# Designs tried in a protein design chat: VH-VL binders against f1miw6. Part 16

Target 1, 251 residues: f1miw6
Amino acid sequence: MPHFAKPLLRNIITRNLFNSIKKKQCLQYLQTLRTLQYDGFTTVYFGETDIPESLVTGEDFSDGYYMPTPTWCVVHAGGSQGWVPWKYRMFLRDELCIKQEDNLFFEFCDVVKKAYGKCAIVVKERRRQDATRPKEGKETEAQAHVPSVVNLTSVTCCPEVAKSYGHKLLTLPSPYNYLNPLDSAWSSLKWFIINNRKEFCLQSVDGVYSYQYILFSDLISKGIERINLSKWRTITTKVRRWENYYLGKLS

## First folded at step 4 (VH-VL)

Design y20 (framework fv_traxivitug)
Fold by ESMFold2-Fast, scan of step 4:
Structure y20 (fold): chain C 251 residues (1-251), chain A 122 residues (1-122), chain B 107 residues (1-107)
Amino acid sequence: as target 1 above (251 residues)
Amino acid sequence: QVQLVESGGTLVQPGGSLRLSCAASGFTFSNYWMTWVRQAPGKGLEWVANIKQDGSEKYYVDSVRGRFTISRDNAKNSLFLQMNSLRPEDTAVYFCARAEYSWGYEPAFDIWGQGTLVTVSS
Amino acid sequence: QSVLTQPPSVSVAPGKTARITCGGDNIGSKYVHWYQQKPGQAPILVVYDDSDRPSGIPERFSGSNSGNTATLTISRVEAGDEADYYCQVWDSSSDYVFGGGTKVTVL
């Protein structure tokens, strides 16, 4: 009886503290973003999504953690002006090729500077995303108060690098992912994959690994292309409605 | 391949209770929001309740709030609807449906079960 | 429901085009999904995100959404398209909202 009550109470207290901190972070994020927008910064959302090959093949590995399917990481950025004129990247999660993209964020910052001028670059809070644990360790706890680097699986985003190009890097708190239009774009991509995969997946064709890759790559490209400027404007308008809602509730 | 099968619908007297079940197969059940939608005889579709992937968030239409409870068991790929204090106006075919998010978190229901009939009458 | 307005019925001749409207205040700012339901059967999703079709749905089905009206269009109608059609949106104040449904009769 006592042991059943103690873990539940601890979890409730931890979640309440986490939520309080996140609400303050969200308000600060929104206030900072609006200030930057008034100062002429273009808002760009930069991020990644995971696409397991099982999503393409339609195979369900509910208990298949022992023999996992390869997972692709897609990296792109967009906003009210559409997709950034930057070539999206795609990596296998555990391959060395992810480590070879050390200068990706530098290139990205340069491209958006040339396309839009100074930008407010919004990335998701990855390091402290665990809902049951606000901090990942004592080392990361020290950095959580004055973070200078945000670790993405495939790309490291450094505020100092962004600043060197005249940009500002903002971190969106994890519970407020609906304030990130890029997540809506990723959901649409995955929906497109599920509904069009049979037209691109020729699994019965053996002996050529690169042939499977080119079809998979084409499916991903067409899914991304489907999110045109009109769709981005609709998504960002809906996000602005949510931003106004939270500014009213949290201020 | 992808399938939802409802069960539990029967004749119940007003004020009675009933539990509906939905068995999912052919997809990773724990990755999806799940929904109950009902349809009274000769009438249109009405959303009843939905539940988040991990069961942490539950939402209900006003007319059933406090009387119905949605729940799920991800280990068994099952969705449930506990219906208490049943009224004649709860008479309907109850459908289990899978929610998929699009663009601005505005989900569509892409997979539906065949429904189970609940009749509340004396 | 009272928020989304559909005509109760639409009659169309085989081979012609049926248009089913879904009226709602500022519905063009939301994504509209459309379902087909035949008697005694479960609904099936025929159009999502205003104009996209799930795999397996004939290209005869299309949709649009602007201002206060969303429209489901069925071209080259055949007897098998006779069914009830429902529009659906998500709304922050009422969660999921379905239209009242439109019975399409192929004469």
Scores: ipSAE 0.006, ipTM 0.456, lowest interface PAE 12.3, mean pLDDT 78

Design y21 (framework fv_traxivitug)
Fold by ESMFold2-Fast, scan of step 4:
Structure y21 (fold): chain C 251 residues (1-251), chain A 122 residues (1-122), chain B 107 residues (1-107)
Amino acid sequence: as target 1 above (251 residues)
Amino acid sequence: QVQLVESGGTLVQPGGSLRLSCAASGFTFSNYWMTWVRQAPGKGLEWVANIKQDGSEKYYVDSVRGRFTISRDNAKNSLFLQMNSLRPEDTAVYFCARDEYGSGYLEYFDYWGQGTLVTVSS
Amino acid sequence: QSVLTQPPSVSVAPGKTARITCGGDNIGSYSVHWYQQKPGQAPILVVYYDSDRPSGIPERFSGSNSGNTATLTISRVEAGDEADYYCQVWDSSSDYVFGGGTKVTVL
């Protein structure tokens, strides 16, 4: 039917246009990154990963049921030099909403400036889930809020803050996740958690304090430390090969 | 929990065509690159083709390029390999395999199906 | 053609250590993954990213990768470890490259 053919054609056109735009964004990202590296900028990948408590306790949601569970957000950065000499942050998604601190990215920029000098800071492109809806031009301080803990916004990375320290902030296009070495590091961390969670008892000891957070922190710290300089070199060499592949393919 | 089940393998004549299917369950199929790997009787493993999560990128080993087409239907959790102009050298067990945990990673295969035998002979 | 060289067979006594090598030019700059395949069965992943193990794989399985040689080491070998073992890398010019496979016999 012509009507069935029309929706399919529009879908194909939309997909092709989106794919073309993303390929151009990827090429521009890679060319910009290479230029900055040539100009002496140190590449640092900044990002986060979500660790649901179910991953630590061993509960399985693969049966198709999604039940919101407390989720820990781990924020760190690394590159060919290993993890940056900055203490990683770990907090509950609910704490992200409550403790909206503007200091974290300032501190990060200062630390990497002192460690590496001028940096090209790479962050992932975020999926947009919300659209702003003006209330007939009323002047209020009401901001759009994410209604559930699962949808809370992560730490903000401000380009102007990066620029004030001499850094450049780059956004990696979302469909090219394999150009981000942090994703490989996060995968290694999660598999370490899965393989070592059985030796951690998620219970309070001696009753005066809850030790679950301490146990999470210890498990995460051990997992992060396992991703040593040698492993980071392997990960970034792999990313370099993907970059070379796409530079050759998309130019 | 994660399961991949191949089907469609049979005896076909040289120059013939065949479509293989792989039914996936126990994971979010649309989040993974998928691949076909084959193994000729008594021989080693050989990568054939892979496909990105949304079907936008497809790659093939040189020997099958232009003859084989990899595709997927994320609504049905299914992976396909359309094989045309089949040659005796294409005789192999064809495995469906999942790329590693997480989208966009193109490095290793963490789960494999049982395979389906394709025999190309007169 | 294959750029990864494995010995065709390795024999090991029960309880001893088996070492399976995977040779390749500058293979230490690649991430090496290892698969176990028993007769009539699908391969299973036993080591990935040189030295990491999937959940459910015994700690007896370990890996290393340096220079021109990657190695899969199976400690305290059991009869159930008899299988063909394949190394694999991903390369931007060749995509997925498998080694020729090593038959491990426990005798």
Scores: ipSAE 0.005, ipTM 0.482, lowest interface PAE 11.4, mean pLDDT 78

Design y22 (framework fv_traxivitug)
Fold by ESMFold2-Fast, scan of step 4:
Structure y22 (fold): chain C 251 residues (1-251), chain A 122 residues (1-122), chain B 107 residues (1-107)
Amino acid sequence: as target 1 above (251 residues)
Amino acid sequence: QVQLVESGGTLVQPGGSLRLSCAASGFTFSNYWMTWVRQAPGKGLEWVANIKQDGSEKYYVDSVRGRFTISRDNAKNSLFLQMNSLRPEDTAVYFCARVEYNYGYSDAFDIWGQGTLVTVSS
Amino acid sequence: QSVLTQPPSVSVAPGKTARITCGGDNIGSKYVHWYQQKPGQAPILVVYDDSDRPSGIPERFSGSNSGNTATLTISRVEAGDEADYYCQVWDSSSDYVFGGGTKVTVL
């Protein structure tokens, strides 16, 4: 077994998610993804990451007083062709009150269809959601099963919507997060923020220090731009090697 | 081999009750959503009820809601349909089926039992 | 509530191609599954996700789905293909919906 695969096996054990079912789900995912790629589908990884404001400000503990800081959720997608030509989104996390843009996933599907044609859209495994809808003129409240809905915390990804644009939506089984190149892209973004955040915190204006508001959108945009095509190709090459390793060991 | 075997179908009078059973073998029963589908004599297929892997979620076609209850026993690899307040229009062959899905992109019924006939008549 | 419309019957000669349609509003935005049922037997899945085939189902079975019509195509029809065929979708307002079925007769 290659050394770079050892942390993945430990992660499975540590999370107490190991069983033959998860291994079979991973194999099925990989076989399905390869079949789609062979059939001309472009692979696109769609996901999100959390960026606490404390990561941007660099605030540490101060005299035992802790202030809760807002957390921003960044949504984007990418693959071997780089970031998709779609404007990434940012949302404030507020438990169940995350504000979503109208038709966000519809727009995403249209953009990637125009850029790449038919795509295999890979999202992280999330719990399925049920829809509740009342039936007017009846005493009963109807609760619908929505087996096809996959929900990131900020965006609802509907397989029927993806299909209407010619795409296939795949879910990467937990705990195989190392097969998702977005995790590496997000780590690079976080590292860029840490290394460049000080440039946005304070500017001298007219001989006095004035707060330049931390321009979250500018900092995040620059961090995303730094994860260029070359970086994405490196990330996806590593994922491909892990995929090949698992296909060889599980089949 | 993968197999589903239904039992319990019989003649019952209108207003009566009946419990159907489905025995699963050859696969890990607790990993799958399970469904009941019925077919009236000479008619087409009609979905009846669906149940989540752990039994936490149950869904029904409007015409049976409040009268039928779907349940499962994962330790015994068994699926059940409790049918109350039966009506003549409930007369049908009842099939047990396994729901094949990959977390949101496909829901098809890939394995079916042979069916059990329920006749509601006086 | 969504309704799936299938022709009640289709007649086809051995070795020819049978085409069974399943009509529904914007059905091309949904995943369509197809089942074969022979007299006195349980249905079997022959096509899922519009065009994918389960292991053990011959290549003669294929599917397509676009706009308002999904189609099951059976090429080089054999006597053993004589059966009732049902399309099926999931719909948020109706849950699982089956078409009325098409009786394929091989003459």
Scores: ipSAE 0.000, ipTM 0.426, lowest interface PAE 15.5, mean pLDDT 77

Design y23 (framework fv_traxivitug)
Fold by ESMFold2-Fast, scan of step 4:
Structure y23 (fold): chain C 251 residues (1-251), chain A 122 residues (1-122), chain B 107 residues (1-107)
Amino acid sequence: as target 1 above (251 residues)
Amino acid sequence: QVQLVESGGTLVQPGGSLRLSCAASGFTFSNYWMTWVRQAPGKGLEWVANIKQDGSEKYYVDSVRGRFTISRDNAKNSLFLQMNSLRPEDTAVYFCARTPLYGDYEDAFDIWGQGTLVTVSS
Amino acid sequence: QSVLTQPPSVSVAPGKTARITCGGDNIGSYSVHWYQQKPGQAPILVVYYDSDRPSGIPERFSGSNSGNTATLTISRVEAGDEADYYCQVWDSSSDYVFGGGTKVTVL
């Protein structure tokens, strides 16, 4: 007989993947998702990923107060049906709030309603401040007259907006990112960038930033397009394996 | 040029301790998960430990948990493996490897160092 | 998954196709990565996420993954392809798991 993995709940706990509260949140999420799927809701995963330009150039640009290499935020959604038929967005991280962020989720809900009908929209849990750090008065001073040091979410996903279109908004607990197929899609995109970046090496003339944007945008667009329906089906099949695993172990 | 260079491997007696180092260059070290993988003479590859970009998460194979400690110094672009209570079974070439962990699973080791040999024997 | 099974050796003639299998229970549900290691050298990544290739790896290298078997295929084999090949997956219970390795000999 082959030696099988002996995954114990204890093994997951010892890696700090979850505690009792997070286990309950995961079970509730999975049970709610399965119930919605049974009731005819189409599951779509909505999210974002950060792509630093250093991933494209391969150069070390970590020096200085302001990093020379900007970070781009890509916003998209997908599921077992592939990428949603919605124009993905790409923004400079520092400009996300200014560059059309306000109405993206509203537009998204309308598009997926027209394409799929009622949807179970899955988003990642928003980051929280480090609970191990004491809250000092200096934090208030650091935040005075300055935007958040850490951008938690580039697009605000409002449950009320989702509900107005007949959708359900679900929050995936942070330690269970392997239950999010979009993270695998983002990994595939970033590997495509690394593998093809020499073909799209950024060129600029005397700091003409629009040239860099055009080349970078082309690389990103091609990478997203290469994550086709077949790849999405593979990704979502892997996610289904993790869902079944956790339903069995956490019950 | 992206490069990882391990050092510190030597002959040690059972029960002894040893610290391995890995020097990174040519990339932004602080943006990557880092990993130690070992290979016993004439045998296959075995994952040992990995560490998150900021050092906040560390994971170990069961056989070394409690004996080995992975750490990093992002200011010096260096990765370390502190090995305590060494056993003959720990004899191996230890490789430093970079993981472009863009997701939290399924990631590969894209860049490897040349390895450093640790021999645990009397 | 705690175990990935590879054949210990594969022999192939120059210009022919070598197929290296990696067996595991429901391995098609995992992402499989493949490494090439020549004697005295570090491993290099040759295929990632079942079928994708890193920059600099010849198109002769390809991969597939379905059911209980993942396969690395090397077409039009050259003498320089002679090496040990390892498959690798990530699993929540075991973290990173490597196959036992397959020695490819070009004769």
Scores: ipSAE 0.012, ipTM 0.547, lowest interface PAE 8.3, mean pLDDT 77

Design y24 (framework fv_traxivitug)
Fold by ESMFold2-Fast, scan of step 4:
Structure y24 (fold): chain C 251 residues (1-251), chain A 122 residues (1-122), chain B 107 residues (1-107)
Amino acid sequence: as target 1 above (251 residues)
Amino acid sequence: QVQLVESGGTLVQPGGSLRLSCAASGFTFSNYWMTWVRQAPGKGLEWVANIKQDGSEKYYVDSVRGRFTISRDNAKNSLFLQMNSLRPEDTAVYFCARSEFDYGFTDAFDIWGQGTLVTVSS
Amino acid sequence: QSVLTQPPSVSVAPGKTARITCGGDNIGSKYVHWYQQKPGQAPILVVYDDSDRPSGIPERFSGSNSGNTATLTISRVEAGDEADYYCQVWDSSSDYVFGGGTKVTVL
């Protein structure tokens, strides 16, 4: 097993501190979520997933440094009440750096307020390396290299915006992403794409497919529609059981 | 059509190393969590290690942590278990198993290989 | 810390019902899966997520899970059901945990 990194004592200390912090964050997340649920807030999980074009076409593309496979980012939200009645969004990954970040989350908050009233909006923790170095002094040196938290790459989720609509925005800590039922929905969507993509291609008389006729948006829409209210209830019931276990264990 | 085939089990001396392989066929390997489960002669099943679809998360039973490393190669439809510092108590049949079939099989093992025997003795 | 307790053996007459218990602290908060293993063979999943059956498993196999006890029920037992049965859960403190196994004998 190749190894080129040199172990540093600071890395061990930082990792132990990080693990402790994440356990506390998870307990706080679960306690806050349960309190909101008892207060009548509807839980909605808001997130994104990447779908490379190769998943739809089934073709191998060069995975070299110069020509990465084009990837689409799909954004949606759901919960025990099914997919939210908000049209899912789909962005080409390369275009996300020029996105309009504020308006989409405002629209989302308005839609779910009209549909469900007050919501607890859960997003996954997206870790990005924090470039901030500690100030001179022993007190902050163990914090070097601790990654910062960012929300979705496609949508800027502002807590103040959520609050203005009566919502609460919660971030699920990264080691506990299994408590996000949306990840199960995304896996189901990708499974559907793999097993049904040939139905959206023109087949030649010799069995060779033409990808000129791939109806990408139709395939994605059908896959999303297939994850109906019943499936969402199954997924969220499963997650709720895990949440109850963690809440009992971590308190 | 779905099949898992383990290989690499053999006799090794205490303190030795061994690498087990599991070849998957008949399904999209990259969509599933993969797991190693062992069974000592005449004893019950014991989970050893599991690995997420993309290889980003790995978990181990306490008794093998630091000694065993689970890995996967999605391009080759293969799962691996690198075993170091082997002990007589590691003697067992090692099974490769698949989990997460859609959302319904998140932590159940729905497909198992026939196993490969690892014997650790002098 | 997470330990699953199964009776070491269960004897049942053909055509009767066998019940195999899996005891664990707050096991009702977890999903329980059940496996059948015949001598010299790999385990086969017979019940998952407390009460669901994989395709190809007879309706005679059913499961339940509440409080501190999960149960695998095999109705109208046949000679071919003689095997070792294992329960299994996922636990955040110990990941995957198997019960000690129950040998079902059909007499």
Scores: ipSAE 0.000, ipTM 0.420, lowest interface PAE 13.6, mean pLDDT 77

Design y25 (framework fv_traxivitug)
Fold by ESMFold2-Fast, scan of step 4:
Structure y25 (fold): chain C 251 residues (1-251), chain A 122 residues (1-122), chain B 107 residues (1-107)
Amino acid sequence: as target 1 above (251 residues)
Amino acid sequence: QVQLVESGGTLVQPGGSLRLSCAASGFTFSNYWMTWVRQAPGKGLEWVANIKQDGSEKYYVDSVRGRFTISRDNAKNSLFLQMNSLRPEDTAVYFCARDYYSYGYEDYFDYWGQGTLVTVSS
Amino acid sequence: QSVLTQPPSVSVAPGKTARITCGGDNIGSYSVHWYQQKPGQAPILVVYYDSDRPSGIPERFSGSNSGNTATLTISRVEAGDEADYYCQVWDSSSDYVFGGGTKVTVL
């Protein structure tokens, strides 16, 4: 037996499973990012994730009828230096507005300039359904039954604002989400929530947990705090392995 | 709570065909990638195939590609492995496993069934 | 693409610490998961993403992963820890790769 496992990449390429335009976009992204890194830019991944309240409460939707739950949008950034020294933001999705987003990104650019100097700020392409895909639990059931209405509103990251602080804004193509270490951080946060949510929920007078008694900020802060510098370095090392792999295969 | 129950394993002649089934309960089956992992008698674990939540993507270890077909029926909470052109080296206990896959990070198998034995012999 | 190398067996006295290694080129860049399998039973997940534990797995089980070696550490070993232990990674080119397994014996 020559090998226990062998690469599937050859079969994927020969079956035309990869979109050629997206492969070219990924190659351009990686080449640009490497050039900026060589020029002394610090790489920072900026993004958001959605935390449905049902993920925190652990509601059982076994009756076969799913209702949308209020969703919280958590905004943060990180890289090989750990989380940026900037307080993460959390917004109720329906209340996230463009004025706050503009102020947020402006403040963010100033903070990372002061902390790291010039940065290559990496953000995801627009498609939110492609950007975040939880795999576990009853919480995903609620989302599966929502009409195909996508909230495309995200924190607005203006290239001109980034440039005014000496930064460069890069867009990561959506099919290559595993090139974004922030997605790994978000997964770790959601796993922490699932495994620790009962500790932060309080019984109501009715003997059930309710949104009024959930300590969202404490639970989320604990989950974010668990993703320490050591974990971030591990995550970014894994991303760099994927970057090197794609540079070798797509060039 | 989470339960995976495999069935269909039996003695088959080389070149024969067999279909394995896995019945899932205690979780929302349609929200998970599902996987088949096998273990030859006295040997280690070997991944065989996995399937996306909606059945749109399927991946196979090279030694079974073209011979095995993974499929699922989300309405029945069932996973299947259709095995054709069976070889003696396919003799193994076949485990159904829940694949915890998240975009941006690497997969693991959080729950496994007890397995079903497939013997390929003349 | 990497093969994962585990020692075939590890012997440990009750109450002592067992260390099970999983070797692979640049394995520290992968997420390593660990499974416990007792004779005639299905595997169970004991450590995932290098160092995280599922609910119900005692704190005696811990993991680490750096450079070319990942390690599963079982502190204060009990007779009930006797089992085969497998490491596992996912790779874009080869999907799921399992180590050959390590039989832990408590003497």
Scores: ipSAE 0.006, ipTM 0.465, lowest interface PAE 12.1, mean pLDDT 77

Design y26 (framework fv_traxivitug)
Fold by ESMFold2-Fast, scan of step 4:
Structure y26 (fold): chain C 251 residues (1-251), chain A 122 residues (1-122), chain B 107 residues (1-107)
Amino acid sequence: as target 1 above (251 residues)
Amino acid sequence: QVQLVESGGTLVQPGGSLRLSCAASGFTFSNYWMTWVRQAPGKGLEWVANIKQDGSEKYYVDSVRGRFTISRDNAKNSLFLQMNSLRPEDTAVYFCARGEYHYGYELYFDYWGQGTLVTVSS
Amino acid sequence: QSVLTQPPSVSVAPGKTARITCGGDNIGSKYVHWYQQKPGQAPILVVYDDSDRPSGIPERFSGSNSGNTATLTISRVEAGDEADYYCQVWDSSSDYVFGGGTKVTVL
């Protein structure tokens, strides 16, 4: 079956090349991180999580493609030292999309420099999503260079800005995002929201339950505070065990 | 010494509900995807449901979607499967298994429990 | 929905090589995992990511995956290798899929 064999071979080569590249990137990431840690850099994990309003209201959505409810973006950072002494930020995705971030990363770099000195700042790799199917017909240079879909609402972390404060910015490859302890903190936040959401809803004059931004902000703040220094140390210790495992496995 | 122990399997009538439990020990439960796999008497293995480490992602085989709910309690090292609107074709031994991976979602199941038998019959 | 095709049975003499195939459309583009199940027991992982072996699995077990066919190879077969063997993949359209299983009989 010659014609079927051609696309199958290409797919195998593409898959194996992608996986090989990501393994090498992860190994290099881990080796670089360990070197910086040994050189006295404080490791901080910087990132964001999305909290759909349906998580707060308890409404179910059967499909995973489109979220009809507004989504809140929470931005924070932490590590073995606990949450960084920086006020976390919370935005509706619409606000974040119109670039309401204005110098957040500059402020963050300054704050952690003053608190910890030189830091190894770890962020997740932005996932580039190719939602465009191959088009039939003549391809031109313009068509060939149409970019893949990218999440443009994510907070922007500039390596040059980090460097100006003496920090190093590291990108954790996307298939290995479970090596980010911040994800465990975000999971804990979401579990707290689910267990406490009923206390933060108010009934409107129309008899329809709603929540207020102030009450919603309070719920988020309490969830974040639940992850204290001791819990952060436990989470980062577990991640370090996994890092050691993968350093041995990927070498 | 990784150990997974299922419980809750019993005889139920069609249309009934049942909750299965899986107790995990010997590893850091919160670091792993967990799965339920079933096997009808004399038949092969069939994947039922998976849950991500933090519970944020859940996946189901088409035949149980909307009827079964997978959940986990990381503080108690426990995995659950809530089964509603049970049908005779849901009769099977239900296995709890630990998911491990190197690439995306291409999980392999490296440790399995001994299974718990669910019989759906009138 | 992906479907994985395995022969229902394979007979092999002690000391010889058993080959168990797992057929699937474009299976070579996926990672294939293999499980051994003895009667009344839970499955045991014997090969993962096409060709890697878990700790404790003898070197007699090996795997390959190319084109439309993945293969589990058991060299120098022993009586204790008699079992049902299942292949398994993940597919973005159907999630996790197991093959129908192959009963290996050592005669």
Scores: ipSAE 0.000, ipTM 0.387, lowest interface PAE 16.7, mean pLDDT 78

